# Miniprotein binders against q56419, part 84

Target 1, 326 residues: q56419
Amino acid sequence: MEGRTLEEVQEEVFKRHGVLVPKKELEDLAKALEEAGLLLTEKVEARLKEEEEKLKRERPMRLAGLSYPEGEREARAFLEAFRASYPGEGEEARVLLMPHLEPSRVPEVYGAALAALEKTPPPERIYLVGVAHRPLKEKAAALPVPFQTPFGPALPDLPALQALDALLPFELFNTPLAFREEHSLELPLFFLKGRFPEARVLPLLVARRSPELGEALKVVLRDFPGLLVLAVDLSHVGPRFGDTPLTRTLAEEARRRDLGFLERLAEGEPEAALAFLGANPTRIDGVEVVASLLPLLRERKGKVLAHRLDLEAPTLSAVGAGTLVL
Key: E = the ipSAE of ESMFold2; O = the ipSAE of OpenDDE; V2 = 0.75 times the mean of E and O plus 0.25 times the DockQ between their complexes.

## First folded at step 9 (miniprotein)

Design v1 (at its last look DockQ between E and O 0.66; V2 from the best seeds 0.00; counts 0 for: pae E 2.4 > 1.5, SAP 71.161 > 70)
Fold by OpenDDE base, look of step 9:
Structure v1 (fold): chain B 326 residues (1-326), chain A 120 residues (1-120)
Amino acid sequence: as target 1 above (326 residues)
Amino acid sequence: SAEELAKKLEELLKKIEELLRKIIELAEKGKFDEAIKRVDYFIELLEELIEKLKELVKNPFTKELAEMIEELAEAILELVFEVKDLLKQGRTEDAIELIEEILKAIKLILEMVKKIAELA
């Protein structure tokens, strides 16, 4: 604790401002804050323990009634409306890159994903790889439980998950609490489950690049074939992310990086896509996921179906989203 | 200045306090969807509060106090998700109890921020 004592602060305030803050009043407030913090921390820990025990059985919907409808009938109408927002036709996907941004912000990008899924034969299983927005104990994690959706539960592929765990140098089934609120899985899963109700799912999160994950998945995919889905966003620019307010120049740079990244992936050159971003100054979200899945993305040619840089007007910030088929 | 930042934090905290009272009122009336929307807005305001507190931590005179407030604000953020879950379940009494505890903590933070403003 390299912090100055309350006494040192009091003395310095007195020296600078000529105001003697009553030491006792500051001490009493500091103590009250500490006591309140301890009490809230204990409540948080108790809640987190309860939630962790629930996550051993299932992952409930968190965004139902907010980001998508809770009821099945309304959820089907939602899917149809999103599909209608994309005027093009899709292509068969073996690998699908799609967003996990709030669906209402980029409806045509999700519509493009649905268009691709229409041309895709129903897979036996879906490898759904999202971005960890909370810390993981390991570079990647999985949650081997049913994920609730308006279309019923998305059931895990336990044999394929176990095969993956056995090939990794770390425990795959780590940090279950990171899945509790993770929208990078929940939002794409809504669309995937709606289109492929019988597909089993492998819900995976990546926090840091793991070459081991890509090599392990390459082996697992041979014995357990399925659709690979990368649920990733693209550039994050503006004040919300530490930049100045969105300008024409900043938006053009974000679009250039997003499209340059997606185009190189579409050419089957994922290493070139990563190299093109360099230090990633526009904060493309999917970098660690792509870096982990290089063995699965190499030499696969495909097509960019949609891209949008969506303005969040209240923060003068923008997020890029895209749909890519391989 | 640290004083200007503290004043902005006071204004934000007052807005948060009013919002929390409104959430309680909506929950008591059985308007759970409206209450949940206000909880989501509370999360946004709390995240803004945390980011502004990080700026106060950079000031050597307020660092210790700002760190204590930041830790408490982070704990509040984790509890808000429980509030949201309880509201979704229609567990109104339990949700209100948690919001009242959060409201007590927000009041303490506001008092401390006022003192920081007086010291700055």
Scores: ipSAE 0.179, ipTM 0.706, lowest interface PAE 1.7, mean pLDDT 88
Fold by ESMFold2, look of step 10:
Structure v1 (fold): chain B 326 residues (1-326), chain A 120 residues (1-120)
Amino acid sequence: as target 1 above (326 residues)
Amino acid sequence: SAEELAKKLEELLKKIEELLRKIIELAEKGKFDEAIKRVDYFIELLEELIEKLKELVKNPFTKELAEMIEELAEAILELVFEVKDLLKQGRTEDAIELIEEILKAIKLILEMVKKIAELA
């Protein structure tokens, strides 16, 4: 944290280059920079405060026209195209694991999720659990407002959310701004709302594993039955994520880690699935969500419907995505 | 080397300044779609600038000065979405006012980078 003072900087310039940089010029520039920073910081704070107040009323679409169509008719055609990308049959899900990766990158994986939803009785509500990509004030959070979709607003299940909040050792409604750009909820929700237009939603984010969340959800689900959705991605490998360029060996390892993780979940063995990952060398995205939800995953057997490790050719990197029904 | 990094930062900032002036020009002409494309490119350049500034902060010799610049650059990045929103709304005078404040800040960053390059 410690750095050199302006006086020390000026003295070093004299020693290194034989040229005195006037202290006043540096001081004037530093003052001007500080003043500009204060002005812009105040503008940022005002904008964020305004956005936070808007989020207390509703969460608007951020990805319409980018990741999915804005219009309802076009959005329904989009869903049908994705379902067609997966020619197989689904299975009934009480728990569904699906990705939040850009849909066009893994169309058959989202198609498999749609196939599972076709076999699933329409739920009263959906517990949608995503991965926080922005910091939360607590280990987990929810936003109890309508989320806009091309199929109409996904309404919150306020009684279930309030019951959940009451059971947690922290305030559940703690970081509205974290939801502003959170695609791990918005992308799966598009598919879920399109298939179950009348289901209410509990939009949940996990930043860090919370055993308390899983125990509380187990209690809430008894009184408020519904579909549990883990909206998580799998391996993240390659230079974009801190590795060397993607090799055949690294891709094979990532695929093995993804499938081994999913298979152990499908056997009802979530602790074994986490243990299989060890230090998580391929950075599977869903570990904090799974670790939070252990009580809801134990002894629940199912099937892996789809998996893809999707190549990002420009970055020589890859991201894994899968569909699991339990 | 710190001197090489500061020189690259200077080149990047001059490119950014030219880009911001172009965005203002396009906004004044009511060419908002073209201006928004340039704002998207500005975001890319600004993210590159911030990454290079983080590297410069690791140099104890120039750390404090580089930290001031990085903090300002990050504040600018947060305001970029407001600029984009104003352009989408056709709010020309409001957009230009904000872009000009950003441009003033970019010019200050450039002047400080030039001084850091002389110190390295």
Scores: ipSAE 0.286, ipTM 0.749, lowest interface PAE 2.4, mean pLDDT 88
ESMFold2, look of step 9: ipSAE 0.262; ipTM 0.727
ESMFold2 (binder alone), look of step 9: mean pLDDT 83; pTM 0.796
ESMFold2 (binder alone), look of step 10: mean pLDDT 83; pTM 0.802
OpenDDE base, look of step 10: ipSAE 0.174; ipTM 0.702

Design v2 (at its last look DockQ between E and O 0.41; V2 from the best seeds 0.00; counts 0 for: oily chain .144, pae O 1.7 > 1.5, SAP 79.796 > 70)
Fold by ESMFold2, look of step 9:
Structure v2 (fold): chain B 326 residues (1-326), chain A 120 residues (1-120)
Amino acid sequence: as target 1 above (326 residues)
Amino acid sequence: SAEELAKKLEELLKKIEELLRKIIELAEKGKFDEAIYRVDEFIDLLEYLIEKLKELVKNPLTKLLAEMIEELAAAILELVFEVKDLLKQGRTEDAIELIEEILKAIKLILEMVKKIAELA
């Protein structure tokens, strides 16, 4: 509601569309929504303040002991098991697309990512771009603090992050709390830090497509070379995601959409990949990240190493995951 | 179409409301692992709602109203993480109290989605 009142917006709608709504009814409902939001926030205020203060210094592990082992020795054995789940060879990546889905659901897809990292020269830094699962104040955000892992802290590349922030038309460091529970960074980071323990990280989230982010990253990557990682999942289908129960037909469509998207990316045609999805009927969650990063994906050819549409029987739903090297 | 999307969102919110009641039922029966699983389902459905609301925006008024829903949904998400922690601890009464507040907020979101559909 910043910058404009409901009254100003209602008047503009009337002039444009010739429709006038009762201002009192709408204002009462809007006030009720605002009051409900404030009430819920106040119920957790102290906890949120404590979490935000912690996030100014470090981002702790949230999934250790749940999605991956907490101890370094066990974590290294875990990585070896995942690599073994993919019996193929990788290829060198300048850009790697990998999932953020629970690793035990798609072990060979993460294994393919590890195979690609084996062929990839150790980078000085990793641009890790995930999907914001909680609202951001802006289109994208970063958190310039160490992210804890079983392999030690993944240190932020502060000069690169500051350069990126300076090139954007919005403040990059804008929503620390959005990183608190964000598995789209934590899960891929486990694998990346385990393979590249010396690399610094730019932990980035996209909420809404930002062409400005892609153009800024193109500039920053020239001066601060590194590995670009798109930490995204593919189709989300079934009742867990607002659909009808998963049928064979829906699963086949989701698989076709996933692979068609990945194949077009592998041909260096990210605009064609987005156009192929149309309205994104199977809810591929990589779309906003790809749309933001077009300048970095154009004309970059590569290979799809793995894909799985993982079925979740209790919810009659499925999520797609893939590994793509460019 | 926008009309089809609005109808889908209304049905989604009704399903979300019933899911919250199911979570309460499971918690009352002491089935905390099942309740937590359903909380995760609720989170996914609410995140889907937030994303689809952007597609319902047709003018500055519907944009403003959708943003207000998004703010409330963000507050719901923060509170639901607390619900999840309480369920992990077996604190049934505390979890249910928060779920009832979330239910009230979901009903308000439903009313606003209906209003947005009328304006679209």
Scores: ipSAE 0.425, ipTM 0.828, lowest interface PAE 1.7, mean pLDDT 88
Fold by OpenDDE base, look of step 9:
Structure v2 (fold): chain B 326 residues (1-326), chain A 120 residues (1-120)
Amino acid sequence: as target 1 above (326 residues)
Amino acid sequence: SAEELAKKLEELLKKIEELLRKIIELAEKGKFDEAIYRVDEFIDLLEYLIEKLKELVKNPLTKLLAEMIEELAAAILELVFEVKDLLKQGRTEDAIELIEEILKAIKLILEMVKKIAELA
């Protein structure tokens, strides 16, 4: 609250509008609301502390049985079905841009990612860079613990993570609770672990653009080579995101921006891709990730394998998803 | 009108309350997957409620009261993730306890929304 008491505001309303707000009843209700908020906050803090202690050991699956199967056999069948949804062939990836949207919404886009992974030699490690949908203490963060999957745990590459931390001007191992529910890592990791069971992982989140991260990763990748994965969505348009309901014009603009962004990345021109978006009026999710990884994306040519703008009918909103190999 | 919007929000809050009771019922029956699905529905409805509540803000008092509701709603949203985790773990009693606390908070929000409508 911007420092104004309920009493001060009541007096102002009385002075301006002549409405005598029943002070006592409103005060009692406001107090009860505040007390309830404090009680819930205390309970939340206690639970968050417990969860933070658990996250020192492992990151459990949160979306198993919801977004993907929990059982290994069913999970393998899930991978095969998603691969089958993309009729094309992939290309070898050194950098893979793929979505983190709910898989059932854009199966062919994930299928394209799987097709690319089929043509990619098994990496020793995967740099998995997701989007922080919750605030981070720093611009970026990592969680140096095993991530559970239906295919077994994805083990962290501790030496590479430590090398990265040493090159950053901030503590990399910050905000562990931001990883607890973060789907931008969990969903892509399902597909990556299913294809490369022996690869170690560097689970990274970006909250805001960090040029330092890209420069540090460029150095680390020399000593610790691996596959770079950008787990990002594209445009977010419609009422859920502050727009009017999806129209043909709005959908065409979202697609134009998504494809224009991906095509410029495919040409090895990440700065041109960012410049093309300008103020990012269609809210492309991956902007801060791409802006952080510019040194790794420059002059890398590749191919857009898939794109979809998926309608969420109940909200008349849409989200863009794409798969790009570099 | 502000009164019509308030009535819609009251109806939404009643639906939210019914949904929370349904989650408890499903959890008690061991239908955890269905309960978790209903938790996600609850989150969506609560987020929608917060968005619509902003439309009731017409003066500094209603703004202050709406901000108080938003703060409580944020705490509820954080606690709901814990409910989801507990349900996934089959910790029914612990989940129900948290849902009961959320129910109390939702009732307070309902009362406050009614007051905001009277003041708008």
Scores: ipSAE 0.228, ipTM 0.717, lowest interface PAE 1.7, mean pLDDT 89
ESMFold2 (binder alone), look of step 9: mean pLDDT 81; pTM 0.783

Design v3 (at its last look DockQ between E and O 0.42; V2 from the best seeds 0.00; counts 0 for: pae E 3.2 > 1.5, SAP 72.676 > 70)
Fold by OpenDDE base, look of step 9:
Structure v3 (fold): chain B 326 residues (1-326), chain A 120 residues (1-120)
Amino acid sequence: as target 1 above (326 residues)
Amino acid sequence: SAEELAKKLEELLKKIEELLRKIIELAEKGKFDEAIKRVDWFIELLEELIEKLKELVKNPLTKELAEMIEELARAILELVFEVEDLLKQGRTEDAIELIEEILKAIKLILEMVKKIAELF
């Protein structure tokens, strides 16, 4: 901070509130923050450089032993238990919308996704589109490396990824560090790799709506056919997300928004689904992904297989999750 | 109001501080899986902190201080991933040392936010 700015703040506070904040105390704190920031930044930069170099080779599991089992045998039993939690039958998917929420919170929703995958012929490749919870350099990104899973590595489809990059007005292979911890890819990929061990994967993240991505993917899918997976959550309501504690009224509004969104997608009307949300007051997570993939979602009819609004009791907050087949 | 936001940030930072102490306690007891789960909660709370700081950046009076705090919070966020990796590797002493450094930074942010709250 330039010394003038703290003086200006001190003067303005004195003018408005009649309180003289000790300038020296603010200066000492600002200096301590700056020194702490510099020391931490140097450590961070060194580590980030090392992690970025590792991500040129592979993306390791981050949630193994936490969200799902690390061992293959235990991982297979995990898949079977999740499938058993959904009592229905699935349908063949050309497009699958599924959650990326912690699996233990919404087991039947993941079970519905597994049920759909049972009715789906093994794809040559999977276009896995997640939500970027970290900033990206561009509107969307891809990581063209193997993703580790308990079932072995999910291998990238390099020819299809290169074809996609060539059609985009920006560099697709940006922000590799955003993939390091991104659970919106890792959690769905566990289920997808477990069901389709031979499928190649295109791991994609969307930070902001990119109509260019949907148009490019529509072209790429002609030459490189595959399963499209939208790994998205639905409403986020309660104190964690800036609301009051969950009430019956707030939960009913979240469910109404989630189901109204999914139903319009199931009718093949993705623009109507987005319009229905308006300003998205319940913070449906998948909005930017759906907005980017409009050309691929139009006129496709399907079915909502599962929905849940899951309460996180410690925070009195809730997250919506759903499974949709198109 | 900026005052109400500063008070909410103080409460959030106190929760973060308590959580960091709990992570250290769990790590010292060899409860690594429980410690890692708390690290994930810490990441979520820190992301919430960063999002709330964006509102303070919009206020000309608090902009520079909020930007400095946001920068430090982002640096902490990147170091927390190292904590998680160290815990997964069973490098408990190294993980605790890094958490203690993060805890010092969080305390400093809390002091700064308290001073910002006193401005209103």
Scores: ipSAE 0.176, ipTM 0.706, lowest interface PAE 2.1, mean pLDDT 88
Fold by ESMFold2, look of step 9:
Structure v3 (fold): chain B 326 residues (1-326), chain A 120 residues (1-120)
Amino acid sequence: as target 1 above (326 residues)
Amino acid sequence: SAEELAKKLEELLKKIEELLRKIIELAEKGKFDEAIKRVDWFIELLEELIEKLKELVKNPLTKELAEMIEELARAILELVFEVEDLLKQGRTEDAIELIEEILKAIKLILEMVKKIAELF
């Protein structure tokens, strides 16, 4: 096998330099490092286990005071300011695609989502489907607990979640820790809970495309009707994402890909939208969610309300965000 | 070279040590927002440390020792969110306890990096 014991390393140094590092001192430091590593690893594991147990009871706000206000009054003013950032009118949504990018970066895109919600009858429940930024044990996951918001807890729709779990070939409630920091649920939920305070929520994450999820959700939605929300971002381009620095040409391509994707979804042709992206050269974030939810997107026509490709000047990179109603 | 890399690791670890002591000072004064901002800087320095350790792992003479240090550095990185959470909650004594354990580990890593440099 590769690597060497401390004794072998010490002997090699002697051969090369004629200097013998004290074997005992090196062994003592190595043992101390191993002990420190074990202690810290045990503390990490204990803390994560505690956090996992807490997440089985509720999901606390992680972005209050950072991405949105903590207090309810300030949070309502925040929603109104975002709505005002979009001067247009919305359209009723049975399916809403909205971003999960930091709200201050794309205020009018979130404003368009709020405009759509104004036109949408209050649903009994919201199927909120985000993108897992941490690995899941399965292709998708849910966390059937209250999610805290400045507008009060967003309560889970337990019967609908249990029905969904029963239809899947894998355990749906599989990775509580993945929800600990998952902004793709928290950021959209702030806007959704603020507009629909009585709606229950099915908080769902997709890590890898799961056709089974879309088929199961189609069945569940018949018995448990509600609003389907795809909380996804679009193109990711520039050095932060493995490209050269953002150029006008790269930005134009990213915008073209974003809009072409959204427009094909708006025509009720989600397979064509995925095919349009091919190898997904601009790394549109929503492909795994859309690919999972095809049965729910086919033949649903609608409208693109907003789009922005937001520049990250410090990183010479950009991220796209859009609002689509179906 | 491995010697140059070890010297860069030394400098980085000294910066990390100074930063951790500053975070303790700010936490003791109840300046939690300022302490949290320095935790962000600590994360950046620790990620840089881990990347440089990957370079050291490629050297057969130092591979085993570098792997031990990398494992410890990754455990420290996983604890950083706990430190941030405790600071956000105003749990000063708990935050300082974790930071002091991290600081002890950083000092051990620094001593080992110095001994790795002596292997050349």
Scores: ipSAE 0.236, ipTM 0.713, lowest interface PAE 3.2, mean pLDDT 87
ESMFold2 (binder alone), look of step 9: mean pLDDT 84; pTM 0.821

Design v4 (at its last look DockQ between E and O 0.65; V2 from the best seeds 0.00; counts 0 for: pae E 3.9 > 1.5, SAP 75.36 > 70)
Fold by OpenDDE base, look of step 9:
Structure v4 (fold): chain B 326 residues (1-326), chain A 120 residues (1-120)
Amino acid sequence: as target 1 above (326 residues)
Amino acid sequence: SAEELAKKLEELLKKIEELLRKIIELAEKGKFDEAILRVDLFIELLEELIEELKELVKNPWTKELAEMIEELAEAILELVFEVKDLLKQGRTEDAIELIEEILKAIKLILEMVKKIAELA
């Protein structure tokens, strides 16, 4: 207990308010909290262990029926509607940057990704790199199991995953529980699997910048060619993220940061893109992913297909999303 | 004030308690989709609760109790995902059992928040 003793609190409450809280009552309440906390913690640990054992076999859908349809027919109609929301044409992608935000918030941005995928020859494998919203034991992780989708399971490329693991200075197959609810993989995978049903997948999460990951992937991609997908969001601004409510000035700054970041990536200058953000005051989500993949992004020219800063009205906050092809 | 914050937390906790009872009722009726929607709302309210508790942690008088409540609320948050999974699987009895345990914990938190309000 780094804080004041319950006795000190009791004495000070009495001094300030003239109310003597019985020491025994405070002690009994504290004990009841502790006992309840321990009991729930034990239950959590037991369930997490069970979930970890399940994740050795497959990663089930978590957002089916919520963020996208569970049924295949409805899921195909969903894809078509999202594609229709983007009026432009795509370009062939060797690298695709796309969002992982709730699809309904930025349909045209996902539509732009689908447009790019229409112009992309079916890859043998997809390197899907998401953002870890939960802590990882290492800087990056992979889950080498089938990911369930409405279009059937996305099967892992085990040979390519093993080749990647062998080149990393840390165990790649760490923190399986971080994948259980990670939407940064599940949401983009819906669109990718719907377009490329036969492609194998390497589901990767980045928690912290890992230059080693980019160098290792560069080697692996030579022997195991495929589509690289960065599933990242852009600026996060407003009260949900520690700012004041969204203003015109704050929105303009978020858009400036997002577009300035994407444009420099489109020019093949990922280091310049990172440098442009500096301390990242608008909290661009994809920074650690881009910083990890620098060797794969250098000198690749491409095009920004879509961008949106989407307002979440109940919180007066906004999230940026973009689609970039390289 | 700490008192005003405690009252806000009490109101939030009462909403949470009512919501948990509604989830049980819906699950017992086999209305799993509706129950799951209420579970999602419960998650949102619990996250709001955790955020508001951070202000109580700043008060040296309530810090220890508020930290204990925060830890318990975080543990509840992890269990709620399991409840959601159980409901999706149609494991109604198991889901209800977990919700009842969460409900006991929420009641305990409510009693403690009331006590914090009396101290503030």
Scores: ipSAE 0.108, ipTM 0.620, lowest interface PAE 2.3, mean pLDDT 88
Fold by ESMFold2, look of step 9:
Structure v4 (fold): chain B 326 residues (1-326), chain A 120 residues (1-120)
Amino acid sequence: as target 1 above (326 residues)
Amino acid sequence: SAEELAKKLEELLKKIEELLRKIIELAEKGKFDEAILRVDLFIELLEELIEELKELVKNPWTKELAEMIEELAEAILELVFEVKDLLKQGRTEDAIELIEEILKAIKLILEMVKKIAELA
């Protein structure tokens, strides 16, 4: 293996600046950094191995007491408060698009999702499709274990997950550690499990668009009918996301892109919704999920129930969230 | 420029060091909820540091040193979940021990960033 040595760096500094930097000082620092790195890497590897073994058995709550209450009684009251934040009526959903943004930031958007669930017959299972925030070994993944919630464990639908795995050209159960901290499943699941305590779950993540996933899911849904949930956020704009500071013009554009995307999905035209975004200049994170699930979204008409573009004041940035029933 | 970026990184690392010392103080006082809130802020600052380090990796003069720093910072980020878990469990001494090891690594990163600034 070939890397540049500190001696080589020292020579280049001399050539560029005409300054001799003490070789031993740099060598001592590099050695200390290497030793610290080895120690911390060993601790990281041990922790990741332990977490991976736990994830083979269950996925524990990570956001209880932070994003939602830990106790069941308080969690039930939380659901009712969020439902009350949306005064409208829902509609029955066979497909529900809902956010994974921090619930307190968009209460009426989650409330609209709860309103839709009120009109939806309790499904036997929920296909919960989130956005991978850590790399996956493949385009998509699942974790076939119970996910803990304040309402008890959300049990996996193992037969449906196995059927899905059998139809894919890659191993579906490929990256357990990616689920370790994945809020795009945990936050929506809290609301879904609270309303449908008997439903089994297929916890799915998409990292990169996978047409194969959508085709396979269409087949699996015929034999294992259930509720399809796209747990996605919309626009991400502002400095935290690589933009200039948030302006009124950028916020208005983000809102327009969010609503235009949702409205086209509501018309049963998911390809048109994706085309409307073009290069996705406001970074709607639902794009890869929608692009994967085209066969399940085509010609399904529905309604946008809620939308908010919520300001992150400390970062001068904003994130959009919406609720769509199909 | 690499010098300007290294000075920005130095300022971030000093903020991170101060924050880690505050987390230790809060944990020693039994203020675990407050300590956890500061761990969340530490995550934000560390993610900012890692993103800024990716710009230093692009500079041929500083690339190898910046890569060493970035790798160590990534390892620290992975250990943050263990720190949060230990604090949630009330395992104060274990949490402080891990935070102090992270602090030692942060101080080494700071010293190397200072040397990168001198090389610019």
Scores: ipSAE 0.171, ipTM 0.675, lowest interface PAE 3.9, mean pLDDT 87
ESMFold2 (binder alone), look of step 9: mean pLDDT 82; pTM 0.782

